VH-VL binders against Large ribosomal subunit protein uL10m (mRpL10). Designs and how they scored, part 218

Target 1, 224 residues: Large ribosomal subunit protein uL10m (mRpL10), of Drosophila melanogaster (Fruit fly) (q9vpl3)
Amino acid sequence: RGKINIQRPKAPHYERARVVAVTQPKYPELPKAKSCFKTRAERTQQQQENPYNEIIAREVRNWLDHSRLVAFFHLSSITADDIFRVRVQLHKQNLHLKSYGSKIIEQAVKNTRYEAIVPLFHSNHCIVFSPDPEKTAALLRIVRRVPQMVLLGGIVEETMLSRNQLVAYAQMPGLHAVQAQLVQTLSQAPGHLIQQLQAHQNSFVQVLDVHAKNQMNEETPKST
Below, E stands for the ipSAE of ESMFold2; O stands for the ipSAE of OpenDDE; V2 stands for 0.75 times the mean of E and O plus 0.25 times the DockQ between their complexes.

## First folded at step 13 (VH-VL)

Design ja6 (from j19 with heavy chain S28R; framework fv_imvotamab_arm2; at its last look DockQ between E and O 0.02; V2 from the best seeds 0.00; counts 0 for: pae E 9.1 > 2, placed apart)
Fold by OpenDDE, look of step 13:
Structure ja6 (fold): chain C 224 residues (1-224), chain A 118 residues (1-118), chain B 112 residues (1-112)
Amino acid sequence: as target 1 above (224 residues)
Amino acid sequence: EVQLVQSGAEVKKPGESLKISCKGSGYRFTYYWIGWVRQMPGKGLEWMGIIDPSDSYTRYSPSFQGQVTISADKSITTAYLQWSSLKASDTAMYYCARLGYESSLDYWGQGTLVTVSS
Amino acid sequence: DIVMTQTPLSSPVTLGQPASISCRSSQSLVDSDGDTYLSWLQQRPGQPPRLLIYDISNRFSGVPDRFSGSGAGTDFTLKISRVEAEDVGVYYCMQYTHYPWTFGGGTKVEIK
């Protein structure tokens, strides 16, 4: 009884091979869950075609277009209570904290002037919007007490600012205050100019008066 | 002028579902939060919860968590308060109110009376 | 939860006389930024609540100057310098420093 070599089974006779080939149960290929093997490109394309994402993207654009102050933050792990507290504090200052997915942001700013912000959104992030750029100081004050929110940069009056620039901006006197100071300075300029112009004339008159007084004193004969 | 207009009085039976509405007008609806306050007959005011209509962010009072649902439709500038199953104890006046800037609940709806009786 | 205790429960007042309502919180209402979020509301009979005072002492738009708010920390007071007939109603203090936001039990102001 020849040792059945289990490691190298002899190829069956051609007739047996045919029968085996025909009788092999064709197991229906388990439907490859096409969904599990979608290429990154297919997944990305499907996400782009989600009508819901388009709606949200439009909302983001709307926020950007109506905001004069936009600040970008990295958001670390934060509790629901803490985020609520921060949102309320910001709300009281007409500051609106929002969170969006990176893809939504990318879609929202595509082919817009805001496209440069896309690299800021690599991780968990939140955005604060405000129609009032004067609230920058208030924003920074509130966020300083929230270690989970890290300022990345912002947009003020359509200008992109770095973190440091935004901090510097917040320390500046408000535009109205600066304008008021400018107006005051400008209003004082004519007065100062007039004073300077008159200073020489006044000096000349004084010199003449002194000269006249001296001449009068010389003409008074010492009645010895 | 800022106005919050609530839906009319409701008479319901225990176990029924109910959704009442609060429509905001005269301001940018998505820029202000809407709170809900309950007032039981002859009793004081009770905070229920608040919603940001812009993104539907909602925070409930612990006492009302799971008991009601607060929602908003920003397209029609309307906030909602709803029950899946009413109880007799839900009989009360319900107010919506706007959370203002640098202020508290600055504008209030006229209230919706909900009566739940067998 | 923060408990807001109002006193008195009822305040009968003669027309033209002053009224004073106290509100005490179980904890300090000062937040980490030093801000205190306390408001006073008026509810006239058959009407919704109306905001009178926010941030302890600021009168809301349209509120008469006879209403004033004061206090700090845990003790707050609403004063009406000269009570008018239209001032009849229930007054509530509200804190929104700590969540959940809470109301006082209310003080009923009546005319004698």
Scores: ipSAE 0.885, ipTM 0.955, lowest interface PAE 0.6, mean pLDDT 88
Fold by ESMFold2, look of step 13:
Structure ja6 (fold): chain C 224 residues (1-224), chain A 118 residues (1-118), chain B 112 residues (1-112)
Amino acid sequence: as target 1 above (224 residues)
Amino acid sequence: EVQLVQSGAEVKKPGESLKISCKGSGYRFTYYWIGWVRQMPGKGLEWMGIIDPSDSYTRYSPSFQGQVTISADKSITTAYLQWSSLKASDTAMYYCARLGYESSLDYWGQGTLVTVSS
Amino acid sequence: DIVMTQTPLSSPVTLGQPASISCRSSQSLVDSDGDTYLSWLQQRPGQPPRLLIYDISNRFSGVPDRFSGSGAGTDFTLKISRVEAEDVGVYYCMQYTHYPWTFGGGTKVEIK
């Protein structure tokens, strides 16, 4: 596990193998029902492909199905010791660092809502998975100190987010449901903006309260 | 402990049908493929095919396509290998093995000896 | 089908001495992503095969440090640094880069 799924440019194979060998693999808890991303015709068409690629693609589907937070990064040159340290820090927050080939990702997401992510894997990359979308802030805090990992975007609660949208999501305190509603609103055309802004907790007020705290002695109370 | 337990040895006559089993335990059965491997007496190993127990999707080696049927029953965590009409050339040891995400065939059953003679 | 050729066919070795087993594929085992999928199995007399090494060089759980794997492209090697009596058996390489998956013909390791 992990040794065939990790793509690290310029990292020596033996160093990558040493890092993975000492890092205990941990799958998130999978749902009881297993989804199939392939139709019967598509599975028949793949009979001439290497079956091992299907196993790896199944692993990617399991991570996508289990993860309410997925973040995509461009990965530049990094030492095996540095990436191992980052992996350990992320693991402590239930954040799981993975790498997969672009062909594997393409196979894993074919005919799913996530087909749009395939172009992100044309260059060297890594992915962070987590079942806990509340850990987005912790993820960005850890990665901020790792300039070799450049955030490209992500998926939160099955919604594709740009880099800026994911950063905005991470800065919002409050109920999980309020954050999910804002993510959905930011991903849509704003035709009925008034209805969207009347959510139970005003997300703009929360953002303004955080901003005002940096400039004032007393934190401004949030309004409903 | 990951464990694959196969059904017992079989002695059959040519033309008879046979279904042998491989029961997995100690892991989530539907998360790993199960492969079947033949070893003829005194010979090496031959990959026969694999199955995804979650939806029974199967892949066969070309040399075994149409010669055997691979199936699984996820409710009892069991994979099967079956013949509709045995030949004397089917006399061999048959292994099941789990196919992991990180490795090839990582855990193996104890084997089922099939003897076909008349 | 990719033919996996193992040498030697038989490797008699003195206890405590090293053994080296070679596996050569009929074509490259490097896929389009640059990955190579090759494993080594051990079959002790009267026992099922056991995974030793996966992905060329990674020892499987419970495999002693005296086993190591190396190689690239078409040429792969399994080494046993100090052969013990329990290492007697037949060793197989297996490629799973290309369909169909194929095994080497085996190398018998035996004590002199």
Scores: ipSAE 0.011, ipTM 0.523, lowest interface PAE 9.1, mean pLDDT 77
ESMFold2 (binder alone), look of step 13: mean pLDDT 93; pTM 0.949

Design ja7 (from j19 with heavy chain T30K; framework fv_imvotamab_arm2; at its last look DockQ between E and O 0.40; V2 from the best seeds 0.73)
Fold by ESMFold2, look of step 13:
Order: C-alpha cells, then sequence, then structure tokens
Structure ja7 (fold): chain C 224 residues (1-224), chain A 118 residues (1-118), chain B 112 residues (1-112)
C-alpha cells in the first residue's frame, strides 16, 4: 500500500491497521471454546470415543463399501410428506436415501480414499446409496423433480465424480456390456487359464463376503 | 425363500402394553422396508406405517401416529409393532409386509391376532 | 387422504367365467416421477393378503396368467379370465403414490 511520508506518516498504515483490527474477530480460531466452554478438541475427542458413534460410522462405511453408486446432495427445507414421497420413489429403484451427521461422516471416511468428501457435509445434506450403478439415470430423473435436493457429486465404481461427470455417466451404455466384453476376450484363452481366473475371482468374492459379514455383525448392537 | 414370520396370537386386557414381532429371512434385510397393516374383524385393510430397518426411518399413517410405535432390530432381522396402552378397539389382525423394489408390498407375514378384552 | 373406491362390493361368479373388479381413486395416482404406484392384493379366507399385480399391470412372481391388471390415472381394473375355486376371497387395490397409503374397501369374489 502506501509509502511513508513526513507530513502524515503512516496514515495509510493506520487505516489499514484499523481495518485489520475490526476484522480480527471474523476469523477466531477458538473464541467460544477459550472463553467459557469445552474446547473443540475436547468435544471432537469425546464424540470420536462414543461407542455408538463408531457403530453408526461403521454402518456408513458398510454402505460405502457395498454401494457401486453413491450420490451426495445438499438438502434444503423439505416437508416430511415430500421427503417421504422422494424416499419411496428412490426405494422403488433400489436407491437408498440416508442422512448422517458430519462428524460421523468424517469418522467413517477417515484415512480412506473418500476423505475428500467431508467438506460436502458442512450444511444440511443427504446421501443416496445403491448397489446398482445403472440406476444413476433413474436417480437423476427423480431428483430433477425435487428442487430441495441439489446434486453435489458422487462415487461410481469407487471413482469420485463431479456433478457434471455423474450426469455424463448416466448417459453411457451399461457397464455390464463392458464387463461382458472383457470376459469374452479372456474366454478365448485355454480352458485351464479360465478356471484359474474363475478361482481367483471366487477367492476375491469370498474375502469380500467375510469382510462384509464381519462388519455387519459389528454394526448391529444388541439391547441388554 | 423370502419369509416374514410374526409372533403368535395375544390376548390382553385394556391398559396393558404389547410388542409384536415380524422376523424376515431369505433376503438382505437392510434393502427393504417393513410396513404394518391392520385388519379389524370383518373389515378391510388399513396401512399403519412403515420403517426402513437400516436407519430406523419411520412414517406413520395419521390415524396411528402416537397410537403405536414401529421399530426394528436389523441385527436379528426383526421389525416390531408396539402399544404402550392397549384399548379394546385395538382388537384386530396385524400383518407385516415387505416393500420390495420394482414391486410393492410383495411378501406378507402370517398375521398376529391381538384380542383386547376385559 | 386418497379414497380408493372398489366395485362391485361382491362378485358371485360361475366357475370358469371371467370376473372384473374396478378400483377408482379420488386423485391421479401418477407420481412426480411418472410412475403409478397401484397394486392388487388377494386375501383368501383365513389367509394373509398376497400380492397379485404391481405397477398397474405387472404380475408378481407365481401369480397365474389368468390375473391381469389395467388402467391409468384414476381408473384401474383387475381381471380374472377364468375363475377357479382357489380364487375365492377378497381383493383389494392399494395405492402408495400419495401419503397416507390407502386400500380400497375390498371386493369379495365367490363361486355361485
Amino acid sequence: as target 1 above (224 residues)
Amino acid sequence: EVQLVQSGAEVKKPGESLKISCKGSGYSFKYYWIGWVRQMPGKGLEWMGIIDPSDSYTRYSPSFQGQVTISADKSITTAYLQWSSLKASDTAMYYCARLGYESSLDYWGQGTLVTVSS
Amino acid sequence: DIVMTQTPLSSPVTLGQPASISCRSSQSLVDSDGDTYLSWLQQRPGQPPRLLIYDISNRFSGVPDRFSGSGAGTDFTLKISRVEAEDVGVYYCMQYTHYPWTFGGGTKVEIK
């Protein structure tokens, strides 16, 4: 900004300092926590240590692990009747609408490839899960009639997609055709090679089944 | 084989509590909602409400809001219908039914007869 | 609430003859996604309801070909092309497009 001068030195610096002083409270690191109440770190640690928060976080991880389609939405004010109608429409297409607290989402995706989604949950939100990525077009058709749900992006086949990429994905031919072409190419190999590939695939499926079963058993608390 | 097996018939007095169950088997419980339907003696069907067992999201018919509680325990693949204080007018057959995707209320339990009398 | 009106209330029918059951809703059952959530249930004497038809016209698994559904908007029909003794019971239409979900009053099919 300005250089020093003799007649009114630091006048520009004084005005700059005044503006900076006025704006200092706009970016407090921990104003309420320092003054009267528990710090953010203590509240976060307490929440992360809550056994039921971990159970809910494992549920979110289980949905993420078993959903080949995940879509994230901002959710504005909506009536109970309207959200019920939307949930029924989605359910009819094997699309499952859920909402979780941002702290639980953070806990669920911590140290995973999906950690980048955490900022999406700073406001009111919802998530749609489905095991069937072919239902992306149905999802977009349903939510276009629901202005309260604004698409932020999604995950398809473990790949994070922006809103525009998800829309483009919905226009593509089915992934089954691509997978079938791959299997057809490999099936032109000798029969013993095909048997080895099938055994490897079966072993991979068995590992996933055991892992999903263990997670499901841990995510279902029993009342005592 | 998809099955919904309900708890047995109940005979109760007015003012007593009751919790009846609906256990699902032969399918992945978290992907399907469970609805409850009342049939009073000699009458038609009435939708009471529905639950998504995966997150306990529940929606009641206005006629039953505050009169019953619908809940689920996904660890044992079971949904519940509960009264805190039964009335004689609660005497009816109660059915659970699964809401399937690309279908409707597709599989039904055998029913639980609840009789409330002095 | 959507009122579902079924006619007739009772349908005595001769074995082997057709039966037709009408269901009329007080409002259109076409939802905002373009689908219509209308189904037909059968309740045989002493048994729970069972799904026959969903989405107006789709036959559920294990339902005989003699059952068919049709209709649009507010007017729907269940037809039994050839009534058999096992078809005796009460038939209900159900809508779940609009909250709260509602059933028709029922149509009793019986052999005369």
Scores: ipSAE 0.816, ipTM 0.923, lowest interface PAE 0.9, mean pLDDT 80
Fold by OpenDDE, look of step 13:
Structure ja7 (fold): chain C 224 residues (1-224), chain A 118 residues (1-118), chain B 112 residues (1-112)
Amino acid sequence: as target 1 above (224 residues)
Amino acid sequence: EVQLVQSGAEVKKPGESLKISCKGSGYSFKYYWIGWVRQMPGKGLEWMGIIDPSDSYTRYSPSFQGQVTISADKSITTAYLQWSSLKASDTAMYYCARLGYESSLDYWGQGTLVTVSS
Amino acid sequence: DIVMTQTPLSSPVTLGQPASISCRSSQSLVDSDGDTYLSWLQQRPGQPPRLLIYDISNRFSGVPDRFSGSGAGTDFTLKISRVEAEDVGVYYCMQYTHYPWTFGGGTKVEIK
């Protein structure tokens, strides 16, 4: 009784092998949960087709269109408490911190004047919106104390600014203050001009008065 | 004029669900946060939580975490406070309040009295 | 949690006389930026709370000048220079520097 070598079974006769191959129950490949093996591309495409993403994208666009100040930040690991604190602080200044996915941002700004901001959103990010550009200084003051928020750049009055430019902008006196100063300067200009125009005339009159006084003193005979 | 109008008084039994509302008017609803405050009968004010209606960002007080749900519908300028299962201890006046700019809770709703009794 | 302690619990006052309410926090209410988020609220009988003072000393719009707030760090005071009949109610201090936000226990102002 030949020891059935269980480790190396002799290849069956070609006819038997053919029958075995044909009779092997083709178990339907367990539906590979297609959901688990969706390629990154398929996942990305599905996310793009999500009606919900369109709604959010529209919202982002709305924020952009109604904001005169927009600041972009890289967001590193931050606690829930810390982000809440920052959000409240910003809120009190009419600054609105939002976080969106990069794909949503891309969809939101596609074929718009804001398309140039897409490269800023390759990592974790947050955006601060405000209708008031005068709040730029307040924004920078608040976020300076939040090391997890790194300023990347911003948009002020429809102009894209670098980080450095935004910092410089925040240091400038407010538009109203500058305007007030300008008005004050302009209001003083006519007075100064009049003074300058009259200066020569006044000097001439003074010289004449002195001359007249000297003549009167010479005509008074010393009554010895 | 800024106004917060809350839903009417509720009488419920223990175990029932409840959703009360706070509707804002006279301002841009999406730009202001809405907080909820509880006042038990004859007691002081208790902070429950706050929501940003613009993105539904919500932060609860630890004592109310998991006990209630705060939500908002910005399309109808309304914030909500919800219980899945009421307790007798939930009997209280509930106020919504707006978090203002540079100010604190600047405008308040008239309150919603919730009575939970067997 | 930050505990806000108000004193007195009850303040009977004669009409036209001044009133003073104290609020003490268990911890400093000064944040990292040097800002202090303390507010005073008034609740008249049967009414919702009303904001009186924010950021320690700023009167909210429509609040009479007879109300004033002061303080720093952990000690805060609300003063009413001349109490009027309409001032009857419960007054609360509120801190929102530290989360969770907390209220004082309240001070009841009554007319003698």
Scores: ipSAE 0.874, ipTM 0.947, lowest interface PAE 0.6, mean pLDDT 88
ESMFold2 (binder alone), look of step 13: mean pLDDT 93; pTM 0.950

Design ja8 (from j19 with heavy chain P62K Q65K; framework fv_imvotamab_arm2; at its last look DockQ between E and O 0.40; V2 from the best seeds 0.71)
Fold by OpenDDE, look of step 13:
Structure ja8 (fold): chain C 224 residues (1-224), chain A 118 residues (1-118), chain B 112 residues (1-112)
Amino acid sequence: as target 1 above (224 residues)
Amino acid sequence: EVQLVQSGAEVKKPGESLKISCKGSGYSFTYYWIGWVRQMPGKGLEWMGIIDPSDSYTRYSKSFKGQVTISADKSITTAYLQWSSLKASDTAMYYCARLGYESSLDYWGQGTLVTVSS
Amino acid sequence: DIVMTQTPLSSPVTLGQPASISCRSSQSLVDSDGDTYLSWLQQRPGQPPRLLIYDISNRFSGVPDRFSGSGAGTDFTLKISRVEAEDVGVYYCMQYTHYPWTFGGGTKVEIK
């Protein structure tokens, strides 16, 4: 009785092999949980079609449309306590810190005037919104103490500004202050013009008065 | 005029769930945070927590973390305070208050009295 | 947590006389920016709290000028220059510089 080599079974006769091949129960391939093998593209597409994302995207758009100040930050690892502190500080200044996914931002700004901001959102980020552009200085003051927040740029009065431009903007006197100064300057201009116009006339009159006084003094006979 | 209107008084038994509401009006609801304050009978004010209704960001005091849930529905300009299981010790007046910008808790609801008794 | 201690617990006052309430914090309420977030609240009997003073000394809208706040660091004072009948109630100091935000124990103002 030949030792059945269990390690290298002799290939069955071709007829047997054919029968075995045909009679092997084709176990239905366990439905590969299609969900686990979704291609990155399929996953991305499914995420885009999420009604929830649309709602959030609409919200982001709403924030953008109603904000006169928008600032973009890179956000490094920050604790829950620290982020809360920053949010409260910002809130006290009518500044609203929000965080959204990059895909949501992309969806929100697609085919809008804000589409140029998409490249800023490749990493962890947060956005600060405000209806008041005069709060730019306050924003920068607050975030300066938060090393985890790095300013990338912003939008002020519908104009996109670089980091440096935003910093420069914050250093400028407020629009109202500048306007007030302008009004004050303009209000003084007529007075100054009148003064300049009258200066020659006044000088002439003074010269004439001096001349008249000198003539009167010459006509007074020295009564010896 | 800025107003916060809270839901009416509640009488409950221990173990029951409860959700009380605070509706804001007269201002942009999403721009201001809502805080909750507890006042036990004859006692002082206790801070519970706060919510940003715009994104439902919430922060609790240590004492109330896990004990209550604060939520908001911005579509109806309403904030909520919820218990999953009430205790007799939860008997108190509960106030919602708006967090202003520079003015702290500037507007308050009228309060909701919650009585938990066997 | 920051403990806010108010004194006195009760302040009986004659109508027309001044009242003074003290609030002391266990830690400085000055933040990194130099700002101090201290408020005073009034709670009349059977009413919700009402904001009186914010940022130590600023009167909230509609608050009479007889109310004034002062202080710095850890010591704060609410003064009523001339107490009126409508001023009866419990007064609370509140700090919101440090989380969790905390209230004082309250001071009851009563008419003698």
Scores: ipSAE 0.878, ipTM 0.951, lowest interface PAE 0.6, mean pLDDT 88
Fold by ESMFold2, look of step 13:
Structure ja8 (fold): chain C 224 residues (1-224), chain A 118 residues (1-118), chain B 112 residues (1-112)
Amino acid sequence: as target 1 above (224 residues)
Amino acid sequence: EVQLVQSGAEVKKPGESLKISCKGSGYSFTYYWIGWVRQMPGKGLEWMGIIDPSDSYTRYSKSFKGQVTISADKSITTAYLQWSSLKASDTAMYYCARLGYESSLDYWGQGTLVTVSS
Amino acid sequence: DIVMTQTPLSSPVTLGQPASISCRSSQSLVDSDGDTYLSWLQQRPGQPPRLLIYDISNRFSGVPDRFSGSGAGTDFTLKISRVEAEDVGVYYCMQYTHYPWTFGGGTKVEIK
């Protein structure tokens, strides 16, 4: 649901707010009107269970849907100054630290492939979201100096990763490094093309030996 | 275009309450923090505090903790600075500013002049 | 609190001549992640502050290349290579490495 917990000010809502405010006392103020109205309102709220939890769960789903990087941490006791410093360092890298209750997380990931993350939130925790998966290395660099945050695992580009897998992902070249590798490859294109033509000619002549080696070594890509 | 538009100038008496606003537009409001800065007449800049609108996480500077309230309503992309009881010493210009990533306080509101006099 | 000390307090400058503004912090501004969170702001008369330089030396979008920043640790400098009439105003350094975040006292740049 996309409702906001905001008390409406006057005017039509003043009369509804007065009725709602009057239902705050259980017994004496306008018991007949409150009883009837409260029964309807209580049934509506019971059917909807907990609309505040659904609002927060929708926010979690929104962060999950728009974040190509999500990292889960156990959070030990930490001072307000230290957690603020960490939040600023993370924010500088477009990394957004949040914490939610386990029921909220459970509701947010219901009927998704991420339901397996729910057990991670049965202890003190925090989550870091980012739209930039290339910021994984920066995230790990920052939290390395924060012993109160212990990495549990994460999600990168909709794939769940263990702690070790997330560390391995962070070691991959960034976009700049990939772009530099592409420029370097294109600069070598004339030589590479000639080399590939020569390799294919040689490979065609040596089909028997290369074919036998490929069968024995499987998963070895053609190398020349 | 990224813009922070603040509410208009205010003339108040001591003891009155006041809530001034800072509306962000042209960017994803919940991805950036909003800070508040005071400038006393003829003086420099003073840091007041900051809010992350996504979860309302706030930090105040020591000088302003308990003196003002910083809040945000992300549904209307607006941050607020509020006094429950103004003093004459609150007469100043108040700015909001956005904390950007890969930058610092990168976009500033036009300011709200608050004048408190008997 | 980190004290940011700016000098000079006032810098009257002839058009087309350089200006140099110093900012010194009471502690190192290098954070635990190895970055230094120091910025320079310009406030023209009657206007809000605007960002000029972040992270010591990076010019913000739309800032002319006559503005440059330098420094390390506790000592930082903003230079204007050729002062123009539009550069009149007050310049502030700001640190956001250590909370609470603090500003320098300001340096007024004026045309002689």
Scores: ipSAE 0.754, ipTM 0.895, lowest interface PAE 1.2, mean pLDDT 79
ESMFold2 (binder alone), look of step 13: mean pLDDT 92; pTM 0.934

